VHH binders against q9y6x5. Designs and how they scored, part 88

Target 1, 379 residues: q9y6x5
Amino acid sequence: LPPKLLLVSFDGFRADYLKNYEFPHLQNFIKEGVLVEHVKNVFITKTFPNHYSIVTGLYEESHGIVANSMYDAVTKKHFSDSNDKDPFWWNEAVPIWVTNQLQENRSSAAAMWPGTDVPIHDTISSYFMNYNSSVSFEERLNNITMWLNNSNPPVTFATLYWEEPDASGHKYGPEDKENMSRVLKKIDDLIGDLVQRLKMLGLWENLNVIITSDHGMTQCSQDRLINLDSCIDHSYYTLIDLSPVAAILPKINRTEVYNKLKNCSPHMNVYLKEDIPNRFYYQHNDRIQPIILVADEGWTIVLNESSQKLGDHGYDNSLPSMHPFLAAHGPAFHKGYKHSTINIVDIYPMMCHILGLKPHPNNGTFGHTKCLLVDQWCI

## First folded at step 3 (VHH)

Design m4 (framework vhh_8h5u_2)
Fold by ESMFold2-Fast, scan of step 3:
Structure m4 (fold): chain B 379 residues (1-379), chain A 121 residues (1-121)
Amino acid sequence: as target 1 above (379 residues)
Amino acid sequence: EVQVVESGGGLVQPGGSLRLSCAASGFTFSRNDYYMGWYRQAPGNQHERVAIITRGGSTNYPDSVKGRFTISRDNAKNTGYLQMNSLKSEDTAVYYCAASEYGRDTLYDYWGQGTQVTVSS
């Protein structure tokens, strides 16, 4: 009887792919649901930061996952994909699955959403899969649907993560129509499989389903490289993260490092931490380094090397190429409604409303998502 | 699980030479999107990068060691090297091997435990 929600992410699904490629299964999903054409994500436009923003409703400076590679100068700890299970990194916020489990008698389930295989505030998702990229979409879907039907306390919030089209976006670039067409057709087929599985199990009519993504993708080139080694000697700094947002920890006076970098490239902005633009909401966290370099769209920061990446993300969050979309279907949502834009932090308070949860303080605005919901008055 | 193990450190006289080795397990130099570097830390100082080599063999050095140190890799042995010539007292430090992969979105940073190099008469 309590409302149920399945949140699905296809990593790196740029919003305008919907206009440039055919998605018959996704279009059938949208026909009886809602579409938000653009979701403005948080800066930096990277996987771990934006996935955590979706489930906390917070900017990266507030939830603490400020990059995919981080360093904490006080504790001397390092964060990466291979070293992401220390709760220290995740404990600056409370994700929705933790709140869901702590209110009344409810369970959460997770198939590989970032953070769900980590105990956060001593609470781990009731059912989860440890991250393993080799596990098929079908196996992830089988586990999620089993948990949605066969749990006590009932699973009311479930998440499902898939690595494509991000992997192929990096390998081929978003302008490779032949390869991207093949990849996106496979994703559409997976959406068809998802809907069919939910229908066969009797879940479809009473389950709220959100399909979204964390960021987009832009075309890169070997003709658009910024060689950091041509600007500053390696002995003057420690590199915490490289591209397209470089995190610099100075070994000498910060102003001297800044002066060596500030005229390095016309295609890169160099910021002292306190000078990072306020619109990024990327300043008030100890994990943000003293100097941040931000490459222009499609430019790659390198250390005297070529880059094999034909696509990348992490760029300015005002860029449409960095924006994902959101589609949703279920008893909470209108049918056949299109909305132009929401902020990625708005997803969290909307999900809390659907589930009847009291949200933690967050940066989202519930009013931005009201027109999607059947029980709300628009504007 | 990725591990890197340094060897070849020791005591050497000024003007002498040492070759450090970095043996890797859990990754393959020629197949992975990795670069490898050598870093050092003297007591009371922050880590300093002394050499970097990309998967494609491009190398880079700070002015303090350029012309004296040479970084290389042996893909068949899955081992990286730092050849240190014309050693100075200022080169005394713990030397660390680090392997890094710029994956889809992330810098995977794998550090060894370090090997002591002492340059003293």
Scores: ipSAE 0.000, ipTM 0.212, lowest interface PAE 11.4, mean pLDDT 88

Design m5 (framework vhh_8h5u_2)
Fold by ESMFold2-Fast, scan of step 3:
Structure m5 (fold): chain B 379 residues (1-379), chain A 121 residues (1-121)
Amino acid sequence: as target 1 above (379 residues)
Amino acid sequence: EVQVVESGGGLVQPGGSLRLSCAASGFTFSRNDYYMGWYRQAPGNQHERVAIITRGGSTNYPDSVKGRFTISRDNAKNTGYLQMNSLKSEDTAVYYCAASEYGFDTLYDYWGQGTQVTVSS
């Protein structure tokens, strides 16, 4: 039988939630599997970029999904996360479901993972659901498990995406213990439902399951706003993305725009594209704008408006508040092993190894994840 | 110093073909390195983008040349190419090769000296 893998993402699941709240179902999953306590994601720490990094093993500058709102200077095209399914945006990389389908004539299945309802290099996931946030977790799980059991060629790679706890993290902020406790208990119950369903269908013992996330969440405040309109007039630039990383396309001389911005607030860093810190790996793509503003943790960039977000993400990827975790269970994984940290780009080559796929060139390092795997020499 | 040098220009009759080459020095380009592009300037006009190839291999062409021109690159030879087919009199211009780390119309575009392409009977 070919190895099978189910990759599950709970959007915005900050790693430190595991220490501050009780997760009986997730803890039972981890007890007989592995836990990576922190996953260092890619910059910027946003949903579309990091979900695509998980499945390609590439930094954002390399896979081309550099933000949730983008402008491509070469083609003059605009992207937003609302209904833009143009393959152009996704074609700078080859995600694992495409590789899975093409290397060994196997099937892939997808419930809402970003990019899976788009034909990428003329290849779309064999089974997929068009993105719709109103579809329940149970319906997504029902479809995925049906496809895992009833497909020819066999489904060997499946993905499942859920929007929480990100939506609630934005609404309440990660420090609202009463509301976040309720949300996170519901997520733990969904994890329990997932495990129970896989056991009832006879899939649990032979399926590799990864539970992870794309980023964390940090507390924001009405007292921590940066008003961009106080820095520069709207006539000097086009705004491509706003907060907490602003993408600025100058309409006048770039140096003049930079000089108006560089000392405007002590709570943001202003970079010319070529001066963006090398550690971000966020320079070498047409969709990265000539000037980038990076707000300090917990600060929100606004245009003469208040922000109602009590939590946000997108900040510096060195911040522990931006880090998700990774838990995994299955025949490929050790039992009861804890690991401190991996890079989010390391997940892709690990998954390729589990599935027996040849990875496309990527920024991950297989050695970083080998201690999680039973067929590898750790030390 | 990064330098790019064009070759392959010349005089050709309408309907003919030319292949332009762009030799790069002072850097190498691969899938994740420099962007490559071709621009042209006819007398009295501003520079016009003709073709661009991104680090990921994506290409873009204006409607005026789409289907007639093909941009490619050979990373092992540090060379970019523009294959021009079905040439028209309005394609007459000086053609410039450009390389950029950050996408074009930035401070760090590196330009060649240009090569003349003349399409006439």
Scores: ipSAE 0.000, ipTM 0.134, lowest interface PAE 20.5, mean pLDDT 87

Design m6 (framework vhh_8h5u_2)
Fold by ESMFold2-Fast, scan of step 3:
Structure m6 (fold): chain B 379 residues (1-379), chain A 121 residues (1-121)
Amino acid sequence: as target 1 above (379 residues)
Amino acid sequence: EVQVVESGGGLVQPGGSLRLSCAASGFTFSRNDYYMGWYRQAPGNQHERVAIITRGGSTNYPDSVKGRFTISRDNAKNTGYLQMNSLKSEDTAVYYCAASEYGYDTLYDYWGQGTQVTVSS
């Protein structure tokens, strides 16, 4: 039978949660598999950008999903999370499910992973669910396992996305141990359900399973607000994205807007597009605005208002609070191996290797993940 | 097709409470990318903004309702809410839900039909 892979994401699962809470089901999964303790994600540390980086192996400037809210200066199009079905936004890269369907004439299946309900390069996932946050984890799991067992051509790549612990991380903040303990216990129970379902259906021994996330979460506060309306009048610019990375489209001369913003807050860096630090790999795309504002960790940019969010993400990708983890189990992976760190863009070429696919040019390095794999030598 | 539909209006006595709902279709709140606001209009008056929630979940209220009204959203239900407490006769108006994806410096793109709130003994 051809190799099969299920890629699972729990949105906003900060790596540090593994040290501070008990995960009996996840620990049993790791005991017979592999754990990467930290995954260095891409900037900006947001949901749509990082989920697309996982499946393309590209930095955001290269795959074109540069934020959850975007404006394209060339075409004058606007994008907002999940509501725009226009393939234009996704066509700057080829995600792994498209490659899987085109290179090997295999099927792909998707339960809510960003981009899987959109035709990309005229190819949509063979089986998919239109995005709807109200659909339960169990319904998503039931559909994925049905498609893995009952498809011709066979489903060899499947994805499963879940919105927690991100939603609760925003609501309660990562330092609320009582509420986060409850949320994370429910996630661990869902991992237990996933493993049990795969065992019951005879899939467990021959299926490769990756459990990962797109970013972490940091604590925010009403005491750490940057009021953008105190810096500049709204008549001088159009706001494309707000916090913690603000995307500013000037209505007047760019230098005049920059000069009004540059000294407004000690807790915010202001960059002209060409001055964005090279280490972010966040410069070479028409969807990156002429001025970006980057708030310091835990600071929220607001428009003359209070913030109800006690947790947020999107901050500098060098921050450990922004890092997720990766755990994996299956015939491709060693048993009981721990690895310290990989880059999130490294996941794509690893997955291509497992599936026997030729990767498109990407920013990942296969050598960084080869120690996880049984068919490779660890140098 | 993007739409918003209000519900929960009615007649209430001074000092009472009401919760208005704004059900969205054709878009999702799951990533907090939409600006949402509640506006009201009494006969003979201009529209007044009473609450706004930004893409990031930040909220803002005018002094006339601050401490009495609370705006919130449930991304899983694709629904926004306005909790109105300690209602006064001056709060009598048609309440409208509005949504925009383009930021605060543009007009709201999607308006509901309105729901009547009457505060009277």
Scores: ipSAE 0.000, ipTM 0.162, lowest interface PAE 19.8, mean pLDDT 87

Design m7 (framework vhh_8h5u_2)
Fold by ESMFold2-Fast, scan of step 3:
Structure m7 (fold): chain B 379 residues (1-379), chain A 121 residues (1-121)
Amino acid sequence: as target 1 above (379 residues)
Amino acid sequence: EVQVVESGGGLVQPGGSLRLSCAASGFTFSRNDYYMGWYRQAPGNQHERVAIITRGGSTNYPDSVKGRFTISRDNAKNTGYLQMNSLKSEDTAVYYCAASEYGWDSLYDYWGQGTQVTVSS
């Protein structure tokens, strides 16, 4: 039988939540599997970019999903929401489900993972659900497990995406222990449901399962606002994305726009595209705007208004608050092993190895994940 | 789910006035919107932003319409407006309403189908 992998993402699950709250179901999963305590994600630390980095092994400048809101200067196209079905945005990389279907003549299945409801290089996930946030975790799980059990050619790669704890992290902030405790307990219960469903269906013993996330969450405040309207008039630029990384498309001379922004707030850094720090790997793509603004952790960029968000992400990827975790269980993984840190781009070549796929050129390093795998020499 | 519908377009003489309306459904102005705006596209041209209004009430206009166009919104009616005065032949375009919602971690723009404004003798 070919190896099988289910990749599960709980959006916005900050790594440090594992130390501050009890997760009995997740802890049972980890006890018989592996835990990576911190995953260093890619910049910007946003949902669409990092989910696409997980499945391509590429930095955002290479895979082309550089933000949740984008503008392409060459083609003059705007990416405005999660339901944009234009394959143009996704075609700069080959995600693992496409490779799985084309290289091995196997099927892929997807429940809401970003990009899976779009044909990429003329190939769409064999089984998928059109993105709809109103669809329950239970319905997503029912479809994924049905497809894992009842497909020809067999489903060997499956993805499952859930919007929490990100939505609640934004609404309440990660420091709201009462509300976050409720949300995280519900997520742990969903993990318990997932494990029990796989056991009931006879899938558990032969399925590799990865539970991970795209980013963390940091506390915001009405006392930490940067009013962009105090820096620059709206006639000077088009706003492509706002906070905490603002993407600025100048309507006039770029240098004049830069000069109005560069000293406006001590709590944001202003970069001309060519001056963006190399460590971000966020420079070489037409969808990265001529000027970006990067707010300091916990600061929100606004347009002459208050912000309702008590939590946010998108900040510098060196910040531990932006880091998710990775847990995994299955025949490919050791049992009871804890690892400190990997890069989020390292997940892709590891998954390719588990599935027996030849990875496309990528920014991950297989050596970083070898210690997680039973068939690899770690030392 | 989220939809914006423009109305009020038509044919008008140079120097005339027209009021465009933008009715939103599936989201709430003042609570969910980050800003709303009006954009236009004339044949052969790119989309041009003609007015925006933020949740906080800040407005912005390009020089081509400043002093002639006024953007407003009625949060109770979940409707935005563009009052266009002293219309010129170069204002002839399809006008689009866009409502922006900051969906926790991204800016989502919802566009209407457009309404034709023709300024001609």
Scores: ipSAE 0.005, ipTM 0.322, lowest interface PAE 11.2, mean pLDDT 89

Design m8 (framework vhh_8h5u_2)
Fold by ESMFold2-Fast, scan of step 3:
Structure m8 (fold): chain B 379 residues (1-379), chain A 121 residues (1-121)
Amino acid sequence: as target 1 above (379 residues)
Amino acid sequence: EVQVVESGGGLVQPGGSLRLSCAASGFTFSRNDYYMGWYRQAPGNQHERVAIITRGGSTNYPDSVKGRFTISRDNAKNTGYLQMNSLKSEDTAVYYCAASEYGWDTYYDYWGQGTQVTVSS
């Protein structure tokens, strides 16, 4: 049988949730597989950017999905806040499902992973669901498992995306143990359902399964607000994205806008594009605005208003609160192995290796994931 | 259960006016930090953000519509509005209402099905 891989994402699953809550189904999965305790994601630590980094192995400046809201200065195009179908935004990279379909005459299947309902380099996932947040996990799972069992050419790469625990993390905050316990238990039950379904269908023993996430979550507060309206008048700039990374497009001289923002809050860093720290790998793209504001962990940038948001993400990718985890099981993976840290861009070349695909040039390092794999020498 | 529904589109001559309405159901603007926006898509073009309003009433517009379009909302009625004045042929598009509880977090946005605005003589 050709090698097969199912990549599952639970949005906003902070790595230390594994330490603070019980996950009997996930822990059973890990016992016979591998766990990476922390995955260092890319900056900015948001949903669209990091999901695209997982499947391309590229930093955001390289793959072009640099935020959930974007403006391209060269073409004057605006990225819609939801379900943007224009291939223009996605065409700066080649995601793994495209690579899978083009190299080996294989099929790919997708349940809601960002970008999978868009033709990218004239190639769309062979089987896919148009994004709709109202579709249950069970329906997504049923479609994915049906496609894994009943496709010609065979589905060798499949993705499944779920919006929780991110939605609840925003609403309740990650420190609300009562509400987060309920939410995370439901997620663990969904993982149990996933494993049971794969076993019942005879897929479990021959399928590689990766369970991961795009980012974590940190606690926010009404006591930690940065009012941008107290810094600068709206007539001086166009706001492309707000919080916790604000993307500012000046309407007047850039230096004048920068000077009005530079010392406005001790809890926000203000960068001219060329001064953005190199460690972020967030500079070399026309969709990154001339001025970027980066709030400190747990601080929310607002426009003369309160925020009901009790949790958020998008912050500095060096913060452990922003880190997800990675767990995996299957014939490619060791059993009972625990690894400390990888970079999120390392997932792509590892997945290409498992599937026997030649990766496109990427920012990942295959050596970082070698110890997870049975067919590799880990000295 | 949770949805937004647009109304008020139609055909107008250049220089005319229209008011679009966006009715929200299954959630409330009054207690949540809901960002509400109007977006438009003309044939062959991208979705363009034309207006944003926060729960607190702060607004933002691109230069193409600033001074001509006004976004507002009535939190008690769970309804948002876009007042469009001095309409131009380039304003012809399908107009969409969107609501987001957490600002620019797009996966939790509620989008309407759109309402057609045609500006033609």
Scores: ipSAE 0.000, ipTM 0.427, lowest interface PAE 11.0, mean pLDDT 88

Design m9 (framework vhh_8h5u_2)
Fold by ESMFold2-Fast, scan of step 3:
Structure m9 (fold): chain B 379 residues (1-379), chain A 121 residues (1-121)
Amino acid sequence: as target 1 above (379 residues)
Amino acid sequence: EVQVVESGGGLVQPGGSLRLSCAASGFTFSRNDYYMGWYRQAPGNQHERVAIITRGGSTNYPDSVKGRFTISRDNAKNTGYLQMNSLKSEDTAVYYCAASEYGWDTRYDYWGQGTQVTVSS
């Protein structure tokens, strides 16, 4: 039987939540599996970019999903949630569910993930759900487990995406212990439901399961606002994305726009595209705008307004608050092993190895994850 | 599901006034960090932003309409407005209402179907 892998994402699950809250079900999962304490995600630390990096092993400049809101200067197309199903945006990379179906006689299944309801390189998962945030975790779990039992051709790669704790992290902020403990306890209960369902269906012992996330969360405040309207008039630029990384398309001379912005706030770095730090790997794509503003951790860029969000992400990927974790269990993984850090782009080549797939060229390093795997040795 | 529906468009003489309304459903102004914007497009022209208003009531306008157009919102009614005074023939366009969430994980732009404003004899 070919190896099977279920990739689960709880959006916005900050790594240090594991230290500050109790997760009995997740801890039982980890006890018989592996834990990577920090996953260094890609810049910008946003949902669409990082979810696509997990399944392609590429930096955002390479896979083309460079933000949750984008503008392509060459084609003059705009990307938002209302048109995220245009294959144009997703075709700069080959995600693992496509690779899985194009190599061997195998199927992929998706109980949601950014990109899984879009035909990418004319390929879509054999089983999928159109994205709908209103669909319960239980319904997603029922569908994915049913599809994992479909053997003609076998489903060998499956995804399961859940919007929490990101939605509550934005609403309450990560420092709201009462609300966050309630939300995180519910997530732990959902992990318990997942494991129980897989055991009842006879899938648990032979299925590789990865539980991870795309980014963390940091506390925001009405006392930490950067009012962009105090720096520059709206007539001088088109705003492609706002906070905490603003993407600015100048309507006048780029240098003039840059000069109006560069000294506006001590809590924001302003970059011409060619000056964006190399460590971000965020320069070489037409969807990256001529001027990028990067707010300091916990600062929100606004347009002459207040903000209701108490938590946010998108900040510098060197910040521990932006880091998720990775836990895994299954026949491919060691039991009771703890690892400190991997890069989020390393997940893709590891998953390809587990499934016996030839990875497309990627920015991950298999050596970073080999110690997690029973068929590899670190010594 | 977030929806916005424009109303109040029509034919008006140069120098006249018109008030556009934007009724929103699927979100609440009093609970969400939404801003409202009005945009227009004349045949052959690019979309132009004519006004924005934040949840807190802060506004911004391009020079072409500053002093003539006023954007406002009624958070209790989930409705935004654009009061247009001293209308000129160059104001003729389809006017779109957009509701947007900013500073969250994703910028969600919800566009109405548009309402025609014609300023002519």
Scores: ipSAE 0.000, ipTM 0.183, lowest interface PAE 14.9, mean pLDDT 87

Design n1 (framework vhh_7zox_3)
Fold by ESMFold2-Fast, scan of step 3:
Parts: C-alpha cells; structure tokens; sequence
Structure n1 (fold): chain B 379 residues (1-379), chain A 120 residues (1-120)
C-alpha cells in the first residue's frame, strides 16, 4: 500500500483565529492528529510565493516566485496576471507533485493549488483543474476524492486550495469579528464536509491529510497610507509591485531614485537590493528589483489614491499576524500532539518523508518536524 | 568517510562547452539521489540539475536543453555536460547529496566546488 497525502490550503488563515473563534470540526481533526500553532512563512508573505515555498521547501529568492507581480530583468518578461501559464516563472524549482510523478510510477492530483495548472519541467499533475475562483469547494473536493479512489497509477499526492478566509480578510479586515466569525464558521463546515467525504469513501484511515495556510492577515486603515507620489515623480521609475512591498525599477540613476525615497515616510523601510536584510532571504534572484520598499505592519502604499483593503498581508515574516498554522491527521502523524513553531519551508521535506520521496535540495530542516511523525524519535 | 571531488571548471567563451565531474567515495553514486547546485557572484544557491537513484533527471529552466546530467557507475562519478554556455552561467558549481537519512531536507555534503567563468 503506497503512502498517500492530501495537502489542503485555506488562503490567509491567520494562526490566532484558532484561539479567537470556535472550530468544532477542526478541533475534532486535531484531537486525533497534530497541531503546529505557528508556521513561520517566507518573505514576502504573499499567496503565490508562500504556496510555492510549501511545495518546494525553498525561499522565494531560490524558487523564483518572488511576488504575485514580477519582472525578470534578464528575460524582460512580466508576470502580473495570475492566469498566465508561462512555465518560465515556475521552472526555477521542482514542486513535490513533479517529484512524486518522476521518482515512482505514481500520479498527482490538484484542485486549484497555485502552479498546478502549469507544466513545470514538462510535467503537470496527472489530474488537475484549470484555476477558476468560481468553482465551488464541493466540486474541487468531488474531483480530488474521485481521483484519489479511481486512478492507475495511484494518486499518492493531492492538493486542494480554497481562497477563504483571505478574500474576506481583505474585504472586512481581521478585526471585524462579526463577518470573520461567519466566514470562519463556513470554513470549519467545509473541513467537516471534507472529513465526512473521506470517511464515506473509505479513505480516512489510510490517508495523511495536512490542513495549512500560506500567511495571516493584518488590519489596514485609510489613516495608514503612504502616498508614493508624494515621494517621487512616477516618470523616474517603473512600478513592478506596490503594497505592502513595493518593487521599484529605476528609469534614471538608481542612487537618485533611492535618495528621493529613503526619508520620505517614517512608516516604510527603503532598501537597495544588496542592503535587504539577510534574515528575509530575499536578495539573490533577478526578479527582485533594484529598490524594495517595505511598509510597516498595517500601512498601505498607494499612488495618490485611497485603498479599499481593510486587511492585507505581505509584511515582515517575523510578525505573528503574518503566520498561519498547520494541522495534520493520518497514519504518519501522532495523535493529540501540539507543537509550537516550524518554518513553512520545513513542510516540503516532511511531506517527502511521508511519501517516501527523495527531496530536491531545499531550505527546510527535517528535524524541525520529526516530533509530529510516528516513525521518528522526538526525545 | 564520504568525499566529493569536483573538477572540470574553467574559463570559456559564450557558446562554449564544459563537462564537470564529481568523483564520489564512501558511497555509491548509482544508489543515491545526487545533483548539481551553483552560486553566482552575489547570488544564493541555485539548483541546476539532479538525478534520482532510479535514473530520472531534472533541470532548472535556465539550463534545460543545454545541460545534461549523467553518471558512470563503474567510475562512481557524476557528470554535468554544459553546452551553449552563457555569461549568466558563471558560478561556482557544487556536487551535492543529502547526508545521513536520504530524506534530509538540505544537501549536507557538498564538494569544494569548481569555478565556471563564461566571458568573452
């Protein structure tokens, strides 16, 4: 019996939501599994970068998905449309579904996980859905469970992505307890549906399931705006990404652009690429622009306009508000074990271990996740 | 007593070719996952190519169609054939394998590296 793993992401599920709201279905899942209370994600704390870090075990500078909007200085290519299927952007790393298909005669299945509808190293998940935000969670779940039960070679790795609570976090902000309570209750109900479906199909006892997220969410305000047009005339640079991490490509002398920006606002840090703090692991890639602006938590960078976002992410990855959690259940995992913190890059080598795959070189540390696993010693 | 010894680097013109070699001792190349990683000046480590114990190979997009990874089991040696070299390929190239448990998340054993410089 080959080992099987389903990796589920609820986008923007901030770790402390678990302490502030009730999740009866998720708590039942955790009771017979494991919980990691905080996952330290990679910088920048955005959807595409962190989803790709989960499945590659690499920092963004190494896997090449450095933002949700990118410019590659060597090839002169632009990435700003999330539906762009150019493999160029994804080919600087090998995600786990590719490894799963190439090392053994195994299949992978994907419902909307970022990158899974793109051929990467000429390999696409054996079963997948083209990204479409209008497709229901139920339809995604129906396809994943059908593929897990009815595939030859067998599907041993499957991914399932859902856009909430991120979309509502942006719309309402994480401090809107009434709206967030409603959204999070709906997510807990979806987790209940997932568990019930797996039990009905006879998959539950032999399937490893990981429920995690890519980042958290912080409250924004019209009182916390940084107007970039007050700092510098837009004719002096090309804007590659705006907020909360602005990626600046100078049209004139880099030093002149830097000097206009460096003291403009007390609520952002301005870095020349070579001066970006080492702790971010966000420097060594041609898609990282010559000047990066990093807004303070809850501050929004704008171009002489208001922002409609009441919540946002992308901020410093040391901020607890940016951290997701990880819960897991299945034959590979202990029951009723709680762990404090892992790094998001540690998920990949753990998943490779569970599936019996040899990981590609990565930035994770297998030792950090050993205490979660029944076949490992934890002192 | 595990050792990796890289060789074959040097200075070449754009469009040229080089073959890197990695002689392994203390373990069998054909039974282990192995790869090549590189570090360009001012850059982090970049995965270049790998080969699984079963023989499946992978390549970074930047080198696909130009580089070929192979091994000689009798000589216990891993190779990287580099064709149509570009200035962007200038880096120190390292031969790598995970240390201890095959599922270790990073490569713990790297050789001393071999410098490749592509310049006119």
Amino acid sequence: as target 1 above (379 residues)
Amino acid sequence: DVQLVESGGGLVQPGGSLRLSCVASGFTVSSNYMGWVRQAPGKGLEWVSDIYSGGSTGYADSVKGRFAISRDNAKNTLYLQMNRLKPEDTAVYYCAKPYGEWLYSTFDIAGQGTQVTVSS
Scores: ipSAE 0.000, ipTM 0.097, lowest interface PAE 23.7, mean pLDDT 87

